# Ledger of designs, part 36: VH-VL binders against q58766

Target 1, 244 residues: q58766
Amino acid sequence: MIIMYAIGIGDNKEEVLKAYEKLKEEGIEVELIDNPKLLVDKLLDGEIDGAVRGSLSSSKVILYLRERIGKFYRASILKNPFTNGIFLLSPVGIDDISEDKNERIKDKIRIIEFASNFLKNYNIKAKVAVLSGGRLGDLGRNKVVDETIYEAEEIVEHFKGNVDIIHNGILIEEYLKDGYNIIIAVDGITGNLIFRCLGLICKIPGYGAVILSDKNVNFIDTSRNANWERYYNAIKFLIGGDFG
Key: E = the ipSAE of ESMFold2; O = the ipSAE of OpenDDE; V2 = 0.75 times the mean of E and O plus 0.25 times the DockQ between their complexes.

## First folded at step 14 (VH-VL; framework fv_dargistotug)

Design y5 (at its last look DockQ between E and O 0.88; V2 from the best seeds 0.00; counts 0 for: pae E 4.5 > 2)
Fold by OpenDDE, look of step 14:
Structure y5 (fold): chain C 244 residues (1-244), chain A 118 residues (1-118), chain B 106 residues (1-106)
Amino acid sequence: as target 1 above (244 residues)
Amino acid sequence: QVQLVQSGSELKKPGASVKVSCKASGYTFTSYGMNWVRQAPGQGLEWMGWINTRTGDPTYAQGFTGRFVFSLDTSVSTAYLQISSLKAEDTAVYYCARHYQWSYFDYWGQGTLVTVSS
Amino acid sequence: DIQLTQSPSFLSASVGDRVTITCRASQGISRYLAWYQQKPGKAPKLLIYAASTLQSGVPSRFSGSGSGTEFTLTISSLQPEDFATYYCQQLYSWPTFGGGTKVEIK
């Protein structure tokens, strides 16, 4: 059987079509789908082998995806600006993890487990860095920051000995310089801000957001306002796992 | 004190199977992963892979897939390496080594010599 | 896979000598490097981790330095018990070892 992929096309049609044409020039056939439910159904029913949300509505595609496969997390794939590798950033959605402390910790643990397995599938050793809200030396200066530090320590303690994991405060630049490839943000707001600053402002190359779940779902979440390169890269990722 | 004690030397014929054990003591077994390292006679160290002792998930290095199987018995704090369809080139000392933090190996078993000869 | 090249492969020295062993990585590995000592018929022993951190119980005459692609193990004053084979190991990706350096008596 011929492997088939699809890109969702809603608004921002010009950029999606640019990506489509570029892929076509390379001999890569992609189906354009303008129906959120159809995109998800084709993917989960096995009619296509992979899908990119493209410019379809997230409120429709993501919600319907959740209805079909249950709870899942997302991780943005970004190129490491200091190395030749990539890193996963999670969470990146405002409601991706719980506001409850205990449930939030469980969510982050699950994210780390799924992300580690994800990288393993690409023959990449997981190196996990857990962010807190300040430097380690800031402990005692702010109650909210203190809580993030203790939470990060608890997560590290959970994985210590079985995962390459570290907590060294808020120093994301040091994590990336050292080649850590799974960055756990304090919460979805923090993660989303990091993504927007690095990806949208600084234009670090990205490949969309992957689905982290116990289910194998070959889906890439992309922004409805992305340029054609991001849509193109997402398809290229699905096809060959190209991080270059 | 942390100790890793491996099973004794093995002499096998080609095509046979062998199962090496590594019993851990002095620490919480499921808190630290276990690595396996091979060393052919007069040769260097070769990482074979490791097993997550919490989840039981094994990872095999390239060249050690198929005939090599990592397993656990957490009830007795023991890790196992099974090699099937043994070949002469499998003759080596096999080490278990405890996983720590960045995955450096802070404690090692004494090694198990596996000799494959017709 | 990341390749580690140790130099020299063989080193002849005397008691009291300063010994230096080099490990070069095929790509940048930050400080994800460990050093091991192995004596004949024995399992390797961890000496240094994180490129320069001395493992507990290891004599202070051992030291590690370097980052990125070049690393060095130094024995400030070689002792009789230090004649052995030394291996570097990278942990930036899936673990790989250097080819080893045998330190023998001159």
Scores: ipSAE 0.630, ipTM 0.840, lowest interface PAE 1.1, mean pLDDT 94
Fold by ESMFold2, look of step 14:
Parts: structure tokens; sequence; C-alpha cells
Structure y5 (fold): chain C 244 residues (1-244), chain A 118 residues (1-118), chain B 106 residues (1-106)
């Protein structure tokens, strides 16, 4: 049995090729695929053992993946800058969760369940922190902020003592210092912005975004304009999932 | 008042199986995970794993992934530990302990001695 | 796994003595450490959580300190009922216990 991986290649061809050549030097077999549907089909049909979106268009690849497997969420895998561990940041796709407040709560509950199971499969104990729009002391000053705080509290109450979960407001740095490894953003926009700041600007090492679903999909989503190291790390993650 | 009451001691021969029960009262059983902890005679505490009481999904510590099975009967607020193919080194006291946020064990069962002897 | 090393493993003391037990973690665990007391034939009893917070009903002669990798349980004036084995437990990842410290009467 041949273990095969693929990277999508569209824009940003030079950086994808750098990652490909580095992987080839390490003896890792990777196919470059420039067709979004083909990338997804090969993965889901079992011809490829794992796939990275690479520099292919998100709207083409992600839309087709949804058509094939239904609703899913994305979680970015980043190194925690205060510890030697990793954390999952979710949602990170801008359209991963509903704009409707009630449905957004249900989406976040599913994300927590899938992310906790993901970490369990790597023998990592889930420690979940739910972000909101302010500190607890801000309650009563702004209706929108209050709504995000109440939403976070409802999510925490749903899980109670079966998940190690907290809500302590907006302070993501506090969560990371204390080793929380599942960080739930208010929505897809805030999650994406956090990822762009931490991963793309501050260069916190990362492994791409995994698919959170009730179906096992060995797929890493990447920014189409990433440097070669992001594409390389994504493949390395698919191979072993070694966090340290 | 939270209580965890375990089944009585067991004397078994090698190769047999045993099922230890842990009945919870004084709280909503499905709201808090249940841990299992082993203590061999004269030895320290070993975490064996835990079970999510809402979903029934178990997690086993390394070294406890084979012959040990956690299960639930939520209708009677009871967690179970089943050990198959018993060996002499399974002789120990087995504790259940309630899993709480921050992962500390705030309430423990009284322990169940399982003795495996020819 | 995060390893916890307790010292000493055994301690002989008199009523009224100040007792200090140390727990060292193989990596930083912030404040996520608990201390348990276990008497012969009994289940462990939670004494301290979050490194320094006393559980309800625990006498004030017990105190905990530390953060990161070094933690200490102190009994300020040992009482007859305090002769027991004490365990630390890290709570940062999958739980692990220290090897225990047996406190016996001199």
Amino acid sequence: as target 1 above (244 residues)
Amino acid sequence: QVQLVQSGSELKKPGASVKVSCKASGYTFTSYGMNWVRQAPGQGLEWMGWINTRTGDPTYAQGFTGRFVFSLDTSVSTAYLQISSLKAEDTAVYYCARHYQWSYFDYWGQGTLVTVSS
Amino acid sequence: DIQLTQSPSFLSASVGDRVTITCRASQGISRYLAWYQQKPGKAPKLLIYAASTLQSGVPSRFSGSGSGTEFTLTISSLQPEDFATYYCQQLYSWPTFGGGTKVEIK
C-alpha cells in the first residue's frame, strides 16, 4: 500500500513548489493538483491519504467539500507562544458558523465536541476557553457585548463537568498563558482575524486548519498566499500529527 | 450532598472478569465525568481514565487500553469498570472519582478491593 | 505525560512539628496542582486545589504554595489526625499523581 499526499497548486506557485521540493528531499511523496474538484474527489475516494488545499481558491475547494460531506468547521492549529503545546482556534472560516445568534450557539457546541475528540485522538486533554466580546466586569454597558457574554455562559453550562471548559471574557492571552488548547472565537470573522494576526503577522508556528466534522477527513486548509513553510508544515502534520 | 457508593470487594481467579459499580447521588449524574483510579497494595495512585457521562465516551490512560472497559447506566446514575482476563497484578483497590472543571477529583467512592488469586 | 516527583517519600515527625512536602513537575503546569490526603483503608481526600486554595472543611494548618514546576504542601503544626500519605496531582493535562509522601509518628 502506497501512502500518497497532495497539495493544491493555483496562485502562489513558487511557495508551493518550495514546499514540494523540501518534502521530496525528505522522501515524502506529494502530488501537485491544480483542479479543486479533483483534489477533493481523490481524497474522499481514498486515492490520496491526505490533502492540503495549498494555493487553490478557498471558495472552489471548500464549497465542493461541503457538497460532498455536508456541514463542517475549521480549526487552526497553532503553537502556543507561552508553552510548548499547541492550541486549536475555531471557527477560522469566515462562513463556518451562522450569523443567527441561536444557531451560532449550536455551531460552537459542535465545534467544541469535534475539537475535543480531535485532541483526544492525539492523547491531548481538551481545555476549552470560550471568548466573548468583553470582560465580565463590562456586563451591562453594551447590549452586543452582553449578548456574547450570555452566549458564552450558555455554552459553558451545556458542557458542565464533562468538558474542562471556561469563559473568562475576551482575554485570549490569559487563556493561552494557562494552557487552554481549544479557543472558541465569537464568530468566523473574529477567529479569522485572530489567526491572521497570530499566524501570518506575528509568525506563530502553525500547521494549517483542520476540518472539524462527524466524518473523518484528512485535510488541511491553508491560506492561498502562505509562505512555503505553512504548506510544508501542513503535510508534516497530516503524516504524523506530531505536536511535540 | 454528593456521594459515590461502590460495590463490595471481589475475590477472583486469574482469567475471570469483574464488574465494579459506582452509584452516584446528590447531583445530576450526566453533568460530571467519572474517573477510575487504581491503587495496588502498598502502592500509589494510578489514573486509569474517565468516561463522559453525557455521551458515554470513555478515555483510557496509557496501559489501560485493552482489558479495561468503562460503561454507564444513566437510568440508575451508575458508572461501571469491567476488567477482563484478570491477572494477579490486577489485585488492587479501584476508586471512582467525580471529574470536575479544572480536572480535580472533588468526590471519591469508598473503593472496591479486587483480589486475584489462584 | 507530565511526571510529578514528590519529596521526601517518607517523613517521621512529632505532633506539633512543621511539615513540608515538595512536588516537582517535569514541565510548567501553571497553578493546576492538587493535594490529597489518604489514610489507611480510606479513599483520598482533596485538601488543596489550584496550588493554594483550601478545599471546604480543611483545617487552616494546611497550606499550599507554588506555580510552574515547584509546589509545596505545608502543615504548620502537625496533629495526630494528620499522619497519612499525601499525594500531589497535576491537572494541566491528563491527570498524573506524585509517588506519595508517607508521614508517620516518631
Scores: ipSAE 0.336, ipTM 0.736, lowest interface PAE 4.5, mean pLDDT 90
ESMFold2 (binder alone), look of step 14: mean pLDDT 92; pTM 0.939

Design y6 (at its last fold request DockQ between E and O 0.84; V2 from the best seeds 0.82)
Fold by OpenDDE, fold request of step 16:
Structure y6 (fold): chain C 244 residues (1-244), chain A 118 residues (1-118), chain B 106 residues (1-106)
Amino acid sequence: as target 1 above (244 residues)
Amino acid sequence: QVQLVQSGSELKKPGASVKVSCKASGYTFTSYGMNWVRQAPGQGLEWMGWINTRTGDPTYAQGFTGRFVFSLDTSVSTAYLQISSLKAEDTAVYYCARHYNWDYFDYWGQGTLVTVSS
Amino acid sequence: DIQLTQSPSFLSASVGDRVTITCRASQGISRYLAWYQQKPGKAPKLLIYAASTLQSGVPSRFSGSGSGTEFTLTISSLQPEDFATYYCQQLYSWPTFGGGTKVEIK
């Protein structure tokens, strides 16, 4: 049986095609799909074994995927610039988690559970760092930041003891230096911004964003503004789960 | 006071099964992870894996998959290690040890000697 | 897995001696290192965690230092009850132990 993968091609076609050609040079054939719904349908109908959003519209692909499989989260796989290991960043979708405080906490808890399980499958111990909007010492300076701190503390308390989890404010650089491999952002906007800064600007290697859900879906979310290497890595990850 | 009390020594034949218990007291059982550590005679400590006491989800170290099963009975604050298809090489002292936030193993059971001999 | 190498494997010392045991990790583990003491027929006892934090109830003659890949356990003045085997443990990833250092009476 031939395993077939697909990558979405919308804007930023030159980078998607570069990835396509590179894969082809390696003997890896990937179908190019320029229709968001078709990409999702082919995946869910079993016509292909894995799909990368590529440069197709996020709003169209992700929305339709959500309609088909229900609620899910995304975690971006990035290379730790300090340790050379990987870390998961979540949420990275602007609408992946609720705006309601209680529901948001539940969402983050679920993300941690899914992400931990994901790493477990690769024989990696989950080390969770929960971000808040400021340093711990910033408490009282801003009400919004205070809420993020309290929320982070509540999440840590849920897992503390059994799970390797920490909250030390907004100090993501310290988390990464210490080898934490699950970074929980304050919200999808924050996570997305972190991803864009580290991945798209600083060019930290990445493998796209995996789907965190009760349903096993071989879908990798990628940015429309990514370079060919990220699209390439996403396909390679689907094929062998290789972190390089 | 915090205590982990393990079941007594076991003498088994090859191919048999053994189930070691580790009863916790003096603390909230589900608030700390439980680990299993093996120590063969005259040898060092070897981490076997752990079980999440809140969820019951076990994780096994490399080399301890298949024949080794971690389980819980939270109603009696007890963790179990079951070893099936015992081999002579399984002869060792088995420890349960709790961890907190993976910072340390602060409390250990007294150990259970499992001897496998024909 | 991360390998921990302890040195020496065996150490002969006298009461009152300053004893130093080294633990080297195969890769950086930050400060996620613990030290244990084990006496014959007994379970290991936690001495130090987070590389340098002394566990409650442990005598102050015990101290730990180091970060990254090299760590040391120091007993400033060896006491009769300190003759035992010592293990380092990393908790940066899935836990692993060093091979142990047996401190014997000279």
Scores: ipSAE 0.901, ipTM 0.949, lowest interface PAE 0.5, mean pLDDT 96
Fold by ESMFold2, fold request of step 16:
Structure y6 (fold): chain C 244 residues (1-244), chain A 118 residues (1-118), chain B 106 residues (1-106)
Amino acid sequence: as target 1 above (244 residues)
Amino acid sequence: QVQLVQSGSELKKPGASVKVSCKASGYTFTSYGMNWVRQAPGQGLEWMGWINTRTGDPTYAQGFTGRFVFSLDTSVSTAYLQISSLKAEDTAVYYCARHYNWDYFDYWGQGTLVTVSS
Amino acid sequence: DIQLTQSPSFLSASVGDRVTITCRASQGISRYLAWYQQKPGKAPKLLIYAASTLQSGVPSRFSGSGSGTEFTLTISSLQPEDFATYYCQQLYSWPTFGGGTKVEIK
């Protein structure tokens, strides 16, 4: 009958409450939940239609979510500074993908598939760029860089034809200028660092991190210490993909 | 050498269903996306959506999210368009067209005329 | 959605004329623009992709230019076999086609 959303409330209560009040002023009903397991259970059991972690502990919420739905990845939703659109940056969880080289290629393939399906639900066509640690002309200079280049080329080979996908090394600024909207980082550490630089230092607008999974989970992860606007934007995004 | 050969014209009554086939040859079927494009008589081209030939996952354009179903049989390199609950406004030529990396639609089927008449 | 506006919608020209067709996008699409030729009763045929790259087997009298929001298709010397309807298509987002430009001889 009624579409329900929830925000987790733990630390940082004042900023969560500010977001809650602003949403209420706009006629948007949101439940505040202070229990990590309850937030996840109500979402997965269908009692609420979408959830934002809010200021609840990441370790409690994310670990329990993983127990309930299994392996998933996180993608940060950021406004593209060169266009009117958004892009997904993934992986952004430091432990989202395997340390094993063959398994991490499979992880990135899954990320691309889930991220593409996520954008499809918002009627956005995926344009995928796979980052590596250097340009093709850098082959032979560094073993680690070489491996990231070969990995990116293998991923492109898997998708090319059906999917708009490229690899041109580390040139994230060129991808964003040309409207690429799925940016695949080398690993969770590099993705997290890119997010912190773009979102937290350079203040590129963002909407939190979505869960990429083979399950249909309408959940946005947010920083425990965010300002009220980030919690507000996350709910607005869950409702209809409002990109502000 | 690359060919997309579609099934023949169809005459249907309102409320019926139709299934148009598009058989590919001369290339690796699963390496190119397959699109469906509608052209009503005397009108322009309208993209209906596509199907990922590697995964079988269809995507439908906004106005085509109900009665239209895309499918594949990769064992015979064939894509299908099924239209259910046919209406008079479904009268059109339906084309299949392949794409590569969303750069272009380089090969098209010859088109299948579907006529819906009472 | 990205709208493409072609102009003119109809054009009458003589053999040997230089013909220019314009396609305008409602927002920036970089170079993700293709041109197609369609003759009556036939499937569209790809002429140009990436705004300016000529498809294999297409005569060199066809050329394309533009980026961002404004694109042109030019036929440098119109031939009898060029009478057709021409469509632009953007592939930056979910594809859309322009309304078409019908080119007739006389």
Scores: ipSAE 0.732, ipTM 0.884, lowest interface PAE 1.1, mean pLDDT 92
ESMFold2, look of step 14: ipSAE 0.723; ipTM 0.884
ESMFold2 (binder alone), look of step 14: mean pLDDT 93; pTM 0.941
OpenDDE, look of step 14: ipSAE 0.831; ipTM 0.918
ESMFold2, look of step 15: ipSAE 0.703; ipTM 0.887
ESMFold2 (binder alone), look of step 15: mean pLDDT 92; pTM 0.939
OpenDDE, look of step 15: ipSAE 0.814; ipTM 0.910
ESMFold2, fold request of step 16: ipSAE 0.721, 0.690; ipTM 0.882, 0.873
ESMFold2 (binder alone), fold request of step 16: mean pLDDT 93, 93, 92; pTM 0.938, 0.938, 0.939
OpenDDE, fold request of step 16: ipSAE 0.898, 0.898; ipTM 0.948, 0.949
ESMFold2, look of step 16: ipSAE 0.675; ipTM 0.855
ESMFold2 (binder alone), look of step 16: mean pLDDT 93; pTM 0.942
OpenDDE, look of step 16: ipSAE 0.830; ipTM 0.917

## First folded at step 15 (VH-VL; framework fv_dargistotug)

Design ko1 (at its last look DockQ between E and O 0.01; V2 from the best seeds 0.00; counts 0 for: pae E 17.3 > 2, placed apart)
Fold by OpenDDE, look of step 15:
Structure ko1 (fold): chain C 244 residues (1-244), chain A 118 residues (1-118), chain B 106 residues (1-106)
Amino acid sequence: as target 1 above (244 residues)
Amino acid sequence: QVQLVQSGSELKKPGASVKVSCKASGYTFTSYGMNWVRQAPGQGLEWMGWINTRTGDPTYAQGFTGRFVFSLDTSVSTAYLQISSLKAEDTAVYYCARHYNSDYFDYWGQGTLVTVSS
Amino acid sequence: DIQLTQSPSFLSASVGDRVTITCRASQGISRYLAWYQQKPGKAPKLLIYAASTLQSGVPSRFSGSGSGTEFTLTISSLQPEDFATYYCQQLSSSPTFGGGTKVEIK
């Protein structure tokens, strides 16, 4: 049985095509799809084994995906610059988690659960690091920061004894140095900024954003303006490539 | 090196006012908050509140509102504690202590004894 | 306000002894606890912060442990210079101190 993957092709066609050609040279079968609904339908109907959004419209693809599978979260997959492993960063979208405190905590808990399961499928043990808005010693200096600290602690307490999880403030560099592979941002804006800084400015290798849900969906969300390597790496990730 | 140097001992009568100074050196004054801690003779430490040295915003602990005022003179890297309408129970050593990113009080002044006696 | 209760209030010990001081919080404060040492006529000195992190320059014989509502300061081998009063402090938006533990010579 031939395993088939798909990449969405909207704008930025040149980069998508570069990725497509490179994958083809390696014997990887990829279908280019220019219809957002078709991409999702083929994936969910089992016609293809994995899909990358490619350069298709995020609003169209993600919206339709949500209609088909319900609520889901996303986590960006990035290469750890210190360990050369991978780590998941979540949330990374403005609408990914609730603005309500209680719901936000629940969202983050779900993200951790789904992310842990996701990594398990790749035979990677989850090490979770929860970010807050400041150093632990910053407690009392700013109410908003305080809230993020307490929220992080609450999440850690929830998983205490069940998951390798840590909260050590805003020190993401220390998290990554220590090999934590699930990074929970304070919110979607913070996560998105982290992603943009590390991935787009510092050019840390990335593999797109994976779907986190109770359903196993082999979909990678990628930027419409990504280079060919991003699209290529996304497919390679779905195939189960070596990222060590 | 970081130093907090407080003003000298004060002897006041009830109803009078006192202003204790805490001069900081060896670091950027406006980068760290400043706490005030009271210690009555033979008693424990009591947090009075703190002041944001960047914004000048004071926060007072319960029981230290009204007669107690935190202020700054950033031009000379100095924090001030003013106590008005002094009472006998205000007799204590008063400490200024630097916030290290609000995590802990890492540097302390030598303390200022304020004695209120008729 | 969060109340901190230290025990014991007084402790007699000899040089070389292992000393343990406890601090209990009226509610959960996670790891936001510090320990200070104060000698007569002197300002408090920071020993431990974040429940278990040793402040720079503090001897390794000092250690802190605990989380939530119960914390412990341990001196593995008491030295002559360690006779002092020790205070715990919770580091929330409204910090409070424990009542103190005076460690005196037996």
Scores: ipSAE 0.000, ipTM 0.486, lowest interface PAE 12.5, mean pLDDT 92
Fold by ESMFold2, look of step 15:
Order: C-alpha cells, then structure tokens, then sequence
Structure ko1 (fold): chain C 244 residues (1-244), chain A 118 residues (1-118), chain B 106 residues (1-106)
C-alpha cells in the first residue's frame, strides 16, 4: 500500500514548505492541502493515512472535524524533559471541556480513558497524574482551590484499581520527574497556559496536539505560526517511526 | 489470546540456583507489568514483586530482596525469575501473572514447581 | 503491609448451596480488592475485581460486595465445578493475599 500524509498549508507558507522539503529529502511523501474541508474529508474517507493541520485556520479545520466526528478532546504531545519519553497534556483547547463542574469531571474521565488507549496503541503504559489548583495542605484557604482538589480526588477514586493514577496537587514537575505520561490539567485554559510555557517559552520539543475520541483519527493539530520543526515532528509522530 | 507459558519443573539441591522463564504471547509484552507469586506446598499465595516490562526495573516485596532476581528478554517477550543459594523453604510453585497499571492479575502462567531436596 | 484475614478457612457444602466467604483488611483499602479461584494443580483465576465487578466469562452466580475493611464473595447456587480454594487480594498498596478458603463437597 502507498502511504500518504498531508500538511495543511495556508499562512506561514515558508515554514510549512521547509518541513515539506525536509520530509521529501527523507523519502516521506506528503501532500500539501490548502483547503480545510478537503484535508478533513481526505483523512476521514481514507484517501490519506494521516494529517497535520499545519498553517490552515484552526477554527475552520476543527469546526469541520467536529461536524464530521462529533465531540473530541485534544492532548498536546510533549517530550518529557526528565525521562526521554513523551507525555500527553490534556485538555489543551480552551473550549475542550465543560464550564459546569460536574460535567467537566465526566470530560476528564473520558480524556483519561481515550489518552490511555492512545498510549496503548504506541506500546506505552499509561501513568496518569491529575492536577489541581493547590497542595493538600492548602485545603480551607480558597473555595475554588478546594473544589479543584476534591474534583481531582473524585477522579482518582473513579480509576483506582483500574489505572495507575495519582493526585498530589499542583506539582507538575514532580509528576514529570516520576515519569507520569498523562497530565490532566484543571481546565482548558490551564492546559493551554502550561503548553505555552513549556512548548513556546521553554521550547520543550513537541509533536502537536492529537485528537482524543472514540474514533481512530490520525490527525495532529499545530499552530498556524509554528516553526518548520513542529510541522516536521508532527508528521514523524504520525508515521510512528521516531518517538524521540 | 493472552497466554503465559512457564518453564518446566525443577529438582535442585540446597545451594544451587534455578531460573524460571515466563513467555508471553497474544498481547504487547511491554504494555503490562509482570508479577511473580509463590505458593509453598499446602500454603497460600505470596506476592514476590513485579518487573516493569518497559523499563526493566524490578520491585521486590519485603523478604524477597536478596536471593531473588527478576529480569527480561523483551525480544522474545519473556520474563525470568532467578533464585540463588536455594534453601529447602524455597520449595514451591512459582507463578508469573500480568497486570495493566493498577488492575488486578488477570492472566497467570501455569506455574513452575521448584523442589529443593537435600 | 496490609493483612487480609479470610473466614472461614474451610467449609463443606452441597451442590445448590449458597456460600459466603469473608475477607477483612487490617486497614481501609477502599474497593481495591479482588477474588481468585484456584483448583488443585492449576493457577488462580480472577473472578471479581474492584470488590464487585465480575470478570468477563465468570458465571453470574458469583458476586462480590464490600468496601473499606470488610468484603464478601458469594456463590448463589454452588455448582460441581465451584469446589476450589478462594483467595482475596488487595492492591491498595503492595499486593497481599488472604489465607484462602477451601470449599469442599459434603
């Protein structure tokens, strides 16, 4: 079978083209697609084996993808700076999970289930850490912080005995040092900010954001203004030929 | 279908060593932890520890931190238990058992009888 | 380590009987308890995990209940193939097993 991947090309053409040329030099066939709906349709209809949004408009591509496959969540794929492995950070879309506190617990449970299955397909055993807004010693200081701590504890109890999962508050650096590879943010805004700090400021290598759903969608979402390395790494991840 | 096949029974003298193998099939070996469980004749089950099949890092239960060594050969999806300086009290059936994260032990090997006879 | 105490150690029962086995933990373990069945000369087989969830392929006459420190395994109508030794196991910390309950035919 002929393996075909695609990168969306809109604005930021120079960086997309640089990634395309590097991939071609390595013998990797990539189609450049400038139409958001066509990118999604070709992927979901099986005409291409994987797709990167590239520099196409996020709202157009993501809106159409949701129309075709329904609700999904996003997880950023980042290299763990302490372990040489990867970790998933989710949610990372500002609107990925509900504002309603009870409903967002259900969203996080689904994210953990989908992310665990995603890692299983890459032969990676899931090790889940749930963030909250404080440390356990902070209980009683702030109602919002308390709510996030209780929410994280409820999620852990839901999975304990079935998934390797913990909550030790806000201590993301300790989770990463201990090799946790699914990091659940408090909400989409928090997850997005963590990604921006780690990926954009500290330049931790990243592979884009994957789609978490009950559908098998081989798609990576990338920033329109990414450098060529982000687009290149996203394709390499989709291929499965180089995890590090 | 998931299967764990262990090496055959062993008859040993005190002071000898033994190496029990556990070959996995029907699943991705490095996605599940491998446990070792001992059962002496007429006795209950005793957890000896586990090995992380992705990293190769063993964890030993208290009482098994000396003469017992867990190891892997991931190229053939096989876990090993080595027991050195065998004692009469090591006479037991040794089981391998897998788990997924915090899940309970869902598949077991058939057991390997190690008999230590003076 | 968390100690698990099973009772009874031995029971004699007839086909069709309702059988109840108790497992008590030395400290709270939430719902992180499993039940295993072991027939002579064979490896243990997982029956129930998370205190009350029936493993796939296990007959519905088996059920589990409890949380915290006290748990039960119930066989609603004992069948000939159910004569075996039953073990509880906790995974709230480093795994430990109960001492076992041997179920024999009257």
Amino acid sequence: as target 1 above (244 residues)
Amino acid sequence: QVQLVQSGSELKKPGASVKVSCKASGYTFTSYGMNWVRQAPGQGLEWMGWINTRTGDPTYAQGFTGRFVFSLDTSVSTAYLQISSLKAEDTAVYYCARHYNSDYFDYWGQGTLVTVSS
Amino acid sequence: DIQLTQSPSFLSASVGDRVTITCRASQGISRYLAWYQQKPGKAPKLLIYAASTLQSGVPSRFSGSGSGTEFTLTISSLQPEDFATYYCQQLSSSPTFGGGTKVEIK
Scores: ipSAE 0.000, ipTM 0.412, lowest interface PAE 17.3, mean pLDDT 87
ESMFold2 (binder alone), look of step 15: mean pLDDT 92; pTM 0.940

